# Designs tried in a protein design chat: VH-VL binders against Glycolipid transfer protein 1 (GLTP1). Part 8

Target 1, 202 residues: Glycolipid transfer protein 1 (GLTP1), of Arabidopsis thaliana (Mouse-ear cress) (o22797)
Amino acid sequence: MEGTVFTPCLEGMKHVKSDQGEMLTKPFLELCKTILPVIDKFGAAMTLVKSDIGGNITRLEKNYLSDPDKFKYLYTFVQVEIESKIAKGSSSCTNGLLWLTRAMDFLVELFRNLVAHQDWSMPQACADSYQKTLKKWHGWLASSTFSMALKLAPDRKKFMDVISGSGNIQADMERFCAEFGPFLHDNHKFLASVGMDDMKAS

## First folded at step 4 (VH-VL)

Design k8 (framework fv_dusigitumab)
Fold by ESMFold2-Fast, scan of step 4:
Structure k8 (fold): chain C 202 residues (1-202), chain A 124 residues (1-124), chain B 111 residues (1-111)
Amino acid sequence: as target 1 above (202 residues)
Amino acid sequence: QVQLVQSGAEVKKPGASVKVSCKASGYTFTSYDINWVRQATGQGLEWMGWMNPNSGNTGYAQKFQGRVTMTRNTSISTAYMELSSLRSEDTAVYYCARGPYYDILTGYYGMDVWGQGTTVTVSS
Amino acid sequence: QSVLTQPPSVSAAPGQKVTISCSGSSSNIGNDYVSWYQQLPGTAPKLLIYDNNKRPSGIPDRFSGSKSGTSATLGITGLQTGDEADYYCGTWDSSLSAGYVFGGGTKLTVL
């Protein structure tokens, strides 16, 4: 592979914001789609995470396509749903955006751990990242299921070899964390400002 | 139990409109999209569109854009599909179906619950 | 015309194995989850496989799914006469207006 597994993701980050700094729906969702091949490299350990991310991308994309002019900017979903008093519904785009952002937080934290702690095993890095991100929002059954799945994480050396391709994987992981993290922070900042950042799974 | 129950058979003249209902029970109606799918005699499944019962947002197949309208009444957990300017080739069984949807533990479900179907016959 | 391509028919004897293919493109199977539906004569479709390879509760393990690139496959082992039905693949297509697309259907005959 030319570059690394992050090469399409890093290219996609350039298109997420408008000239005025607004988060664009379609480019943001396209960026998120570039993460799915990265998740595939973890095998069985990340099957649940991949389904969660993919499902939320599809939910948001379907709703974007129902009226692309109206939903050009990502946060319009949330604003419209709050005005209609439906934002807290389990099928809402607000819920979809929140859970997508949380799953991406988990991945950013995971790669941050891999950069910062080269001596950690993959299951250790995954467990730490899960505890700091998704775990507090999951019910007991979801939490126990995810914790067990993450123990299936691949050998670290084999995993790093697979994702490296012809490029500099260390630099690309660092750049992924540095550039993707702020987009997720912006999502949380907006959701918190409208009271939608603390919803829990049942 | 989870069910979708549709309105009865309709016979319409060319140029008329038909409105089919789909009543949900046994689950939270606003938590799942409703899709409409039709099937002409001896033909395959043809997707018409989806509707989100919570928001009212819809997406229609291009073939039906301008002729189909999908709505709901959340107080009675009922979805509706109205097809206008009927032609003989609109003669089909019309189904409503729940989903697709995702669940964090199980993944991205397809259309897992289907109505029994409503036969619409368009004849002069 | 259907957007996803399936063979129109397949047949085998009881106890044998069949596979049914479903071919699409990068805008559908290549970037979304594939489901499979079974339709017995005179009945509504029934979800058989979801999320590419998972079975709903009550679906026997004789039914399996897989996806590779822009193609998906439904596998049925230990064929029974009760498996005679039409089988449809389905997925979301990002190039259409929030569109779900079905394959043309495959008629399975168990002789």
Scores: ipSAE 0.065, ipTM 0.685, lowest interface PAE 5.6, mean pLDDT 89

Design k9 (framework fv_dusigitumab)
Fold by ESMFold2-Fast, scan of step 4:
Structure k9 (fold): chain C 202 residues (1-202), chain A 124 residues (1-124), chain B 111 residues (1-111)
Amino acid sequence: as target 1 above (202 residues)
Amino acid sequence: QVQLVQSGAEVKKPGASVKVSCKASGYTFTSYDINWVRQATGQGLEWMGWMNPNSGNTGYAQKFQGRVTMTRNTSISTAYMELSSLRSEDTAVYYCARGPYYDILTGYYGMDVWGQGTTVTVSS
Amino acid sequence: QSVLTQPPSVSAAPGQKVTISCSGSSSNIGNSYVSWYQQLPGTAPKLLIYDNNKRPSGIPDRFSGSKSGTSATLGITGLQTGDEADYYCGTWDSSLSAGYVFGGGTKLTVL
């Protein structure tokens, strides 16, 4: 492949914000979709993570498409749902945005660990990332299931070879963490400002 | 017992409107989208739209835009689909269905609970 | 017309195996999860496969699903006369303004 597995993702990051710095719904969701092929490279270990991300992208996308002019800016979902007192519902776009952001936090932390710790095995990097991100938001059954699945992570050298095309994978992993992380931070900052950043799975 | 129960058969004249109801029981009504799907005799399944019972948000297939309205009454766990300006080609069985939805432990479910169907006949 | 392409019919003898294809595009099967639905004559559809390859409780392992690129496949082994039905694939399509789309359906005949 030209570049690395991150090449489409890095290109998508350029389109996420308006000239005024507002998060755009459709470009943000298209960016998130570019991560799905990256997750596929982990095989069985990431089946639950991929399903979670895909489900939340679909929830947000179908609601966006119901009224694209109204939902042009990502945080409008949350504002509308708070005004209607329905933001905490399990089917809400607020809930969907929160869980999408959390799953992406896990991936950013995973690649940060791979960059920082060249000597770590893939299961070790996955377990550490999960412990620092998703685990605290999961109930015990979900956390047990995810922890077990992550032990199925592929051999590190073989994985790195698969995600490395003609480009510099080390540099692209660093850019992914540095550039995607701030978008997730902005989501958390907004959700925290409206009291929607601390909901747990049931 | 998780189930969706629909209103009875309707016979309408061209140009009339029909409103089909779908009553949910055995689960938290506001936690799952309701989809509406129709099927003309001997034809395939045709998706009409979805409605989120928590928010009231809807999405309609382009073919039905301007003719269909999907609503709910959360106090009685009932979803509604109203189709206006009826034509003979609207003669079909109309289904409500729960989902699709994501569950963290099992994955992305399809439409897992279906109503029994409501036959709507449009004839002069 | 259907956005997802299925063969209109398939047939085999009892005990044999069949596969039913479902072909789409990058805006539907390529970026979303595929479900399969079984419809027996005169009944509402029943969810048979979800999340590309998973079975709801009560669905025998003779039924399997798979997805590769923009195509999905339903596999049925050990065919029984009770499997005579119409089979539909379904998924979200982002190009159709929040549209869920079904395949045209495949009529399975067990002779």
Scores: ipSAE 0.071, ipTM 0.702, lowest interface PAE 5.5, mean pLDDT 89

Design m1 (framework fv_dusigitumab)
Fold by ESMFold2-Fast, scan of step 4:
Structure m1 (fold): chain C 202 residues (1-202), chain A 124 residues (1-124), chain B 111 residues (1-111)
Amino acid sequence: as target 1 above (202 residues)
Amino acid sequence: QVQLVQSGAEVKKPGASVKVSCKASGYTFTSYDINWVRQATGQGLEWMGWMNPNSGDTGYAQKFQGRVTMTRNTSISTAYMELSSLRSEDTAVYYCARDSYDYVWGSYYYMDVWGQGTTVTVSS
Amino acid sequence: QSVLTQPPSVSAAPGQKVTISCSGSSSNIGDNYVSWYQQLPGTAPKLLIYDNNKRPSGIPDRFSGSKSGTSATLGITGLQTGDEADYYCGTWDSSLSAGYVFGGGTKLTVL
């Protein structure tokens, strides 16, 4: 492939914010979709993560498409749901955005670990990243299931070869962490400002 | 038991409107979106739109935009689909179906529980 | 017509295996998970498969699903007379006219 597995993701990042710095719904969700092929490269280990991310993208996209002008800016979902007193509902877009952001936190941490620790196996990097991100929000059953699945992670050298393509994978992993991380931080900052960042799975 | 029970058959004249009801039981009505799907005799399933019973937000298939209205009454756990300016080609069985979404497991958009269907016949 | 393409009919004898294909594009099957629905004559559709390959409680393991690229497949092994029905694939479509889309349906006849 031309570039690396991150090439579409890095291209998409430049479209996420308006000229005024507002988070745009459609470009943000399209950016998130570029991560799904990256997750596929991990095989069986990431099936649950891919399902979680894909489900939340679909939930938000479905609601965006009901009124694209109204939901042009990402945080409008949350603002509308707070005004209607439904933001904490299990099927809310607020909950969907929170879980999408959390799953992406896990992936950013995973690639940070792969960059920082060349000697770690893939299962080790996955387990560490999960423990630092998603695990605190999961109950026992979800945590046990995720932990077991992550042990199925592929051989690191073969994985790196598959994702590398014709580009510099080290530089692209570093850019992914450095550039995608701030979007997730902005989401958490907004959610925290309205009291929605600490919700548990319902 | 999780159930969706729809109103009975309707016969309407061209140009009239029809309003089909879908009463939910056995779960928290406001936690799941309701979809509407129709099927003409001998034809396939055609998605019409979805309605969020908590917010009242809706999304309609382009073909039905301007003719369909999806609403709910949360006090009686009932969803409604009203189709106006009826034509003979609107003769079909209309289904309501629950969208199931689990954030922990990352479930996608799909319909896990269906109503029994309401036959609408448009004839003069 | 239908956005997703299915064969209009398939037939097989009891005990045999059938596969039903569902073909779409990047904006629907390519980007999203696929579900399959069974409709017995005179009844409402019933969910058979969700998230490409998962079965709801009560659906026997002889029903299976898979997805590759922009196509999905429903497999039925150990075919029974009670399986005679219409089968529909369905998925979300992410295009500008977005909504849920169904395949045209496949009529399974058990001889």
Scores: ipSAE 0.008, ipTM 0.564, lowest interface PAE 9.3, mean pLDDT 87

Design m2 (framework fv_dusigitumab)
Fold by ESMFold2-Fast, scan of step 4:
Order: structure tokens, then sequence, then C-alpha cells
Structure m2 (fold): chain C 202 residues (1-202), chain A 124 residues (1-124), chain B 111 residues (1-111)
């Protein structure tokens, strides 16, 4: 692969915000799509994570395409659903955005741990990242499923080799964490301001 | 209610090791990382590393890698920081501080509760 | 030298206002939220500002924070003698070699 697995997403990060600092729906969703190949590199261990992220991207994209002018800015989905009293529904765009953001939090924390702790195994890095991000929002069944999936985690050395391509993977992982994290923080900040950041898995 | 209480002052000789304790109360000890920060007399704050009390996992600043070990005992809600091969430049006040590693509210990497500090003097 | 740059000192009279700057790079302030800590003489640091501009419970509105690009600013209005302290900015650095980083500190003297 030319560059690293992060090369497309690092390019996409440049386009997420308007000149006024507003989160743009289409560029944000396109950025999220560039993460799907990254998840593929984890193999079977991340199949459910990839399905969840892909499903939430599709939900948000379908609604964006229904009225691109109305949904030009990402948080408009949440605002219209609050007005309609449907934001807390399991199939809402609000719920989709929250779980998309949470899954990305997990990935950012995972790569942050891989950068900071070269001696950690993949299951160790995944378990720590999960505890700090997704675990509090998952019920017993989801937590048990995640624990089982950790047994399928790839060997760290093989994984690093696969994601490196021709580029500098250490630098790209650092940039991924540094540049993607702030977008996720902004999502949580907005969702918290409207009382939509603490929904648990149904 | 939430507080971190550290062990008392230590005087050590060059080449010795020191182990500082930090006892947490008023919250779930295993839910928050503990950071260690030091400050030499008249100098600024210097971050040393973090320790996850649930997993025992750690991350150390490059400067201290190989000399510092951060551990915990969850049964008594106590964190420890051990610094080896002490030199005069290690004379400082050492603080433990609770990390606000909470992605839910977008609150990343700040220290909201601090211990009172432990003075470590390295003298011949 | 500290990773984040602050002026070493600032001074003003009671009732006046001051600003304390904190300058970094894209890997730290540019990509992460900034916090500010107040250290009164002989005491442990205390969190003053988090997430660039938020105040913990108990911190007066005289204290404010802001961030633009790779720099952050702490503002203090209506200075009181009790504000005499050292002030530190801090943030996470996403480079492999750093972790959490502090500014060098600014000594505020209230004359």
Amino acid sequence: as target 1 above (202 residues)
Amino acid sequence: QVQLVQSGAEVKKPGASVKVSCKASGYTFTSYDINWVRQATGQGLEWMGWMNPNSGNTGYAQKFQGRVTMTRNTSISTAYMELSSLRSEDTAVYYCARDSYDYVWGSYYYMDVWGQGTTVTVSS
Amino acid sequence: QSVLTQPPSVSAAPGQKVTISCSGSSSNIGNNYVSWYQQLPGTAPKLLIYDNNKRPSGIPDRFSGSKSGTSATLGITGLQTGDEADYYCGTWDDSLSAGYVFGGGTKLTVL
C-alpha cells in the first residue's frame, strides 16, 4: 500500500470543518468511511465494530441525502430529532451519531495506546481502550462478546507490518490520534449540551 | 469527599530508590488513572507518567523510562511511584493526581484532584 | 526547557486584569484541549480551567480561558491579592515521546 492505512483519513481530516469551524456532514462521513479499511486490518476481532460503524455511517448518509441543504451541518440531525421528540430512539440519527462517535473514541484510544506502549500486546491494548471508552455504555452481553472477540485479535507485529505500507506508521498513528480526537470531542460536547451523550446500549 | 493522601517526606542518598504512596478515597479507585507529577524547588511542573488502577497498565515520560515504576494495590485504594538510581536533581515535591480521562463529556487529559505532595530530598 | 512556552512572570495591581499566554505546537495545543492549574505558595496545584474554557465548580468567573490555533490564554479580571500564585497551562501531546506536558509556569504578583 502507498503511504499507510491512515493516508486517506489524514487527507480527509482537512475538510471536516467549515471556515467558521462548523462540523460538515458529508466530509465527516467521508472521513469516517476511510476508517473502515483500518478496521479491516484487525480481521475477525473487529467484525462487529466494523458492522456497527458502517451501519451508523449508512444511517447518517441516507438521511443526509434526503435533504443535503438541511443537513449540511452534522448537528442538525440531532436538533431536528429533539424538536420531533425522536432523538432517543434506537434507530435515530442522534443515536447513530453517538455510537459512531463512541466507536471512533475506542479506535483513537487504541492507537494512542499502541503509540505509547510498544510493549503491549494487541489484546492488552484493546482491553484498556475498551475499558476507557465503550465498556461503561455496554450491557453484560456486549461486554462478554467484546471479551471473546479479544481472543481473535491479531499479533501486534503482524498488524503493524500490515498497516505500515510504504509510509511512516508511527507518525501517522500519532497524527490520527491528534487530529481525529478533537472532532470526536466536539461531537461529545454538542451531544452533552443537549442531553444526548449518556444513552446506553438497548 | 474525593481526596488523594500521600506518604510523608523522604531523605535518600544518591543511588538509592524511593517509593511514594498515594491513597485514594471518596470515589471508585479503579475508574480513574493516576498521574505522577514532580516539581523541583522553584521550578515548574514535570509530568512523569500515568497508571491505570484497574489494569495496572502504565505510561511513562521518556525521561523516566527505565527508572520509574508505577503500581497500585486495589484492596487498599493506594497507588505507588518508585524512582530508582536517585540523583541530586531528583530532589523535588512529588504529586499524585487523578486523570480526567472521560471521553463521554469530551474531557480529555486533565488532572482534577491532586495529592498534597511528598517532598523527596536526595543528599549525600 | 518546557514544551509549552509561558512568560515567566506577570504583575498588576488589585482590581486590574491580566492575561497569561501559553504557546505550543500542532501535536499538543493545536490538537488537544488545554487546562490551567493554579498553585498558591506552599500548596499543591489546583485545576482552574479545563477543556480550554470551562471552570470547575467553585472557580470564580473572573477566570477565563481561550484557545486559538497552537496557543492558549488564561484571563484574570478583578485581580485580588489571593490570586498571587504560579499558573501552569497543560495539555496532552500526541507525539510518542511526550505524554502530558506543562508550560514553564507564570508567577503572578499582585502588588
Scores: ipSAE 0.006, ipTM 0.445, lowest interface PAE 12.4, mean pLDDT 86

Design m4 (framework fv_dusigitumab)
Fold by ESMFold2-Fast, scan of step 4:
Structure m4 (fold): chain C 202 residues (1-202), chain A 124 residues (1-124), chain B 111 residues (1-111)
Amino acid sequence: as target 1 above (202 residues)
Amino acid sequence: QVQLVQSGAEVKKPGASVKVSCKASGYTFTSYDINWVRQATGQGLEWMGWMNPNSGNTGYAQKFQGRVTMTRNTSISTAYMELSSLRSEDTAVYYCARDSYDYVWGSYYYMDVWGQGTTVTVSS
Amino acid sequence: QSVLTQPPSVSAAPGQKVTISCSGSSSNIGNNYVSWYQQLPGTAPKLLIYDNNYRPSGIPDRFSGSKSGTSATLGITGLQTGDEADYYCGTWDTSLSAGYVFGGGTKLTVL
């Protein structure tokens, strides 16, 4: 491939914020979609993570398309749902945004570990990232399922070769972590400000 | 028992409106989106739109924008689809179908539970 | 006229296997999961496969799904006369600003 597996993602990051620094719904969701091919490179180990991310993107996108002018800015979903007293519902866009953000936190942490610890195996990097991000929000059943999925993790050297393409993968992983992380932090900051950052899975 | 039960067959004249109901039971109505899908005689499935019963938000296929309205009444766990300015080509079986979604693992929305269908005939 | 392309019909004898293709583009199958629906004559559609290759409870393992690039495939082994039905693929499409799209449907005849 031209560039690396991150090339579409890095291009998408340029369009996420308005000139005034507001998070734009459609560009943010398009950016998240560029991560799905990245997850595919992990194979069977990340099937559940990909399903989770894809489902949340689809939920937010369906609701965005109901009124694109109204939902031009990402956090409008949360504000509208709070005013309607439905934000804490399991089918809410607020819940969808929270779980999408959490899944992306896991991926950013995973690539941070791969950059920082070139000697770590893929299962080690995944396990550490999971403990720092998703584990505290999952019940024991989900945690057990994730642990079993780690047995399917790809060989690190083979994985790095696959995602490298014709570009500089080390630089692109570093840039992915540095630039995507702040968007996720902004989501958490907003969700925390309205009391929506502490919802649990079980 | 998760079930969607639709209202009975309708016969309408061209230019009229029809409103089909879909009553949910056996699950938390507000936790799953409802889709509407139609099928003309001898034709394929055609997606019309979705409605979020919690928020009331909707998304309509471009072909039906301006003619379709999807609503709900949460007190009786019932979804509605109203189609206006009916033509003979709107003669079809109309289905409601529930989206499947798991916030922990997430799946792309797919329609796991379907109503039995409502036949709408538009004729003079 | 459907956005996803399926063959209009397929046929095989009892006990044989068939595959039904579903072709799309990057904006639908390429970036999204595919589901398959079975419609027996005079009945509502029934979910057969979701997320490319998973079966709902109650669907026998002789039904399978796969996806590669912008195409998906439904496989049916050990064909039975009760499998005569219309089969539809479906997925989300972002290129036209909205919505769920179905394939045109494939009529399976077991002769």
Scores: ipSAE 0.006, ipTM 0.482, lowest interface PAE 13.6, mean pLDDT 86

Design n1 (framework fv_daxdilimab)
Fold by ESMFold2-Fast, scan of step 4:
Structure n1 (fold): chain C 202 residues (1-202), chain A 124 residues (1-124), chain B 110 residues (1-110)
Amino acid sequence: as target 1 above (202 residues)
Amino acid sequence: QVQLQQSGAEVKKPGASVKVSCKASGYTFTSYDISWVRQAPGQGLEWMGWMNPNSGNTNYAQKLQGRVTMTIDTSTSTAYMELRSLRSDDTAVYYCARGPYYDILTGYYYFDLWGRGTLVTVSS
Amino acid sequence: QSALTQPASVSGSPGQSITISCTGTSSDVGGYNYVSWYQQHPGKAPKLMIYEVSNRPSGVSNRFSGSKSGNTASLTISGLQAEDEADYYCSSWTSSSTLVFGGGTKVTVL
């Protein structure tokens, strides 16, 4: 491949914010879609993560398309649902945005661990990242299922070879963490400001 | 009240070990990493390493690798930093600090809360 | 021993604006938007003033602002006041997944 598995993602990051610093819905969701091919490279270990991310992107995109002018800015979903008293529902766009952000937190932390710890195995890096991000929000059953799946993670050397393409994978992993992380941070700051950042899995 | 309370001043001889404690209160201990930063008298800040209190994962500054160990006790919300084979140039104020931010570990590589510092004097 | 270069001292008069530079490389300041600034008064622990290049924590005066151009980050203090007299340290994330500090800048309010 031209560049690395992160090349489309790094290009997408340039379009997420308006000139005033507002998070744009369509560019943010398009950016999230570029992560799906990255997740595919992990195989069976990330099936649950991919399903969750894909489902939340679909939920948010479907609602965006129902009124693109109204939902031009990402956080409008949350504001509208709070006013309608449906934000905490399991099928809400607020819940979808929260879990999308949390799943992306896990991926950013995973690649951060791979950059920081060259000697770690892939299952070790996955387990550490899961404990730092998603685990505290999962009940016992979900946590058990996730932990088992992550043990199926591919061999690190083979994985790195697959994602490297023709580009500099170390530089791109570092840029992915540094540039994508701030968008997720902004999502959490907004969700926390309206009391929607602490919801647990049903 | 959100704070980090550190153990008192220590005086050690060269070759000894010192273990400094940092007790967290007012927030969820396991949601934030704990870092250690030292400052020799009249000198600048020097990062020593950080530890994730949930996973036990650590990352130490290269020049201290092999001499430093960071641990935690979640039952008391306390972080520890042990430095071995002390030398006179280890004389410094040792700070614990909250960060990187564990709960939202996607854009937080800074220290938003600091302990008051523990003076460790190494003299023969 | 400091990985990031800061001027040793900067002076200004009350009401003036001053700027402190923090210069690194493409492997730290230039490569990441994870630059923070800390204020330290004599005998006290450092206090976070700016994080992620330009963001201010709650309770920090808007007189403090941060920016970055290439490999150099800057802290600007506008409307300089007597209580701003302190040491200021920059810090950056690195490509080695570590944090490094600048050598510190002593700000004197004349």
Scores: ipSAE 0.000, ipTM 0.432, lowest interface PAE 16.0, mean pLDDT 86

Design n2 (from n1 with heavy chain G99D P100S Y102D D103Y I104V L105W T106G G107S; framework fv_daxdilimab)
Fold by ESMFold2-Fast, scan of step 4:
Structure n2 (fold): chain C 202 residues (1-202), chain A 124 residues (1-124), chain B 110 residues (1-110)
Amino acid sequence: as target 1 above (202 residues)
Amino acid sequence: QVQLQQSGAEVKKPGASVKVSCKASGYTFTSYDISWVRQAPGQGLEWMGWMNPNSGNTNYAQKLQGRVTMTIDTSTSTAYMELRSLRSDDTAVYYCARDSYDYVWGSYYYFDLWGRGTLVTVSS
Amino acid sequence: QSALTQPASVSGSPGQSITISCTGTSSDVGGYNYVSWYQQHPGKAPKLMIYEVSNRPSGVSNRFSGSKSGNTASLTISGLQAEDEADYYCSSWTSSSTLVFGGGTKVTVL
């Protein structure tokens, strides 16, 4: 492949914010879609993560397409749903945005671990990232299921070979962590400001 | 020269309002939230709320809801905290603080830069 | 009253190690890794010493370390020095999307 598995992701990051710093819905969701091929490289270990991310992207995108002018800015979904008293529903766009952001937090932390700890195995890096991110929001059953799935993570050397393509994978992983992380932080700050950042899985 | 510069001490009567300013310099104002924390004489720290300068969103401590308003002026990189219906137990040093983040280390919800504080005295 | 429980005071001799506890519930300290510690000398603004349980900002001595077990976070000061004499406050994010502080601990270097 031309570049690395992160090449489309790094290009997409350039389009996420307006000139005034506002988070744009369509570019943000398109950026999130570029992560799905990255998740595919982990195989069976990431089936649950891929399903969760894909489902939340689909939920947000379908609602965006119903009125693109109204939902031009990402946080409009949350504001509209709070005014309608439906934001905390399990099928809400607010809930979808929160869980999408949390799943992406997990992936950023995972790649941060891979950059910082070249001697860690993939299952070790996955387990550490899960404990720091998603685990605190999961019930015991979900936590047990995710923990078991992450033990199926691929061999590190083979995984790195697959994601490298023709580009510099180390530099691209570092850029992914440094540049994608701030978008996720902005989502959490906004959700926290409206009381929507602390919902746990049922 | 990254700093938060606060307005000077105020003396108010019960029932009045006070508006404290916090001027940021040396960093991109809209990239960090501004929190307000107060400390009554000889007492501990109490979080009052925070404001996102980029979105205008606010989140206030429950006990101050209805009496506090946080605003910003992006043209002057200044945050404001207004407290109304002042009581004697509102006497405190009021701090503005930068709600910092470093996502390379996965960190947020902490204050890495503080103003010097503004003493507000409420007395008759 | 403060939402997080800290001992009112802790004392030690120069060169010794001391530990300050910060106890909350599963809805704050136990549920999140967003625990910070601040040092305050008389008449001055608080200074960040530890963030997100165990991270130290640049410029903070490695004598200061943080940890968490269940609903209790701890700040440990090793090699205690005279300038460590101050008030120390813990803080945590909560499930109500608010921030709370502990009551503070006065550290005395004897």
Scores: ipSAE 0.000, ipTM 0.450, lowest interface PAE 15.3, mean pLDDT 86

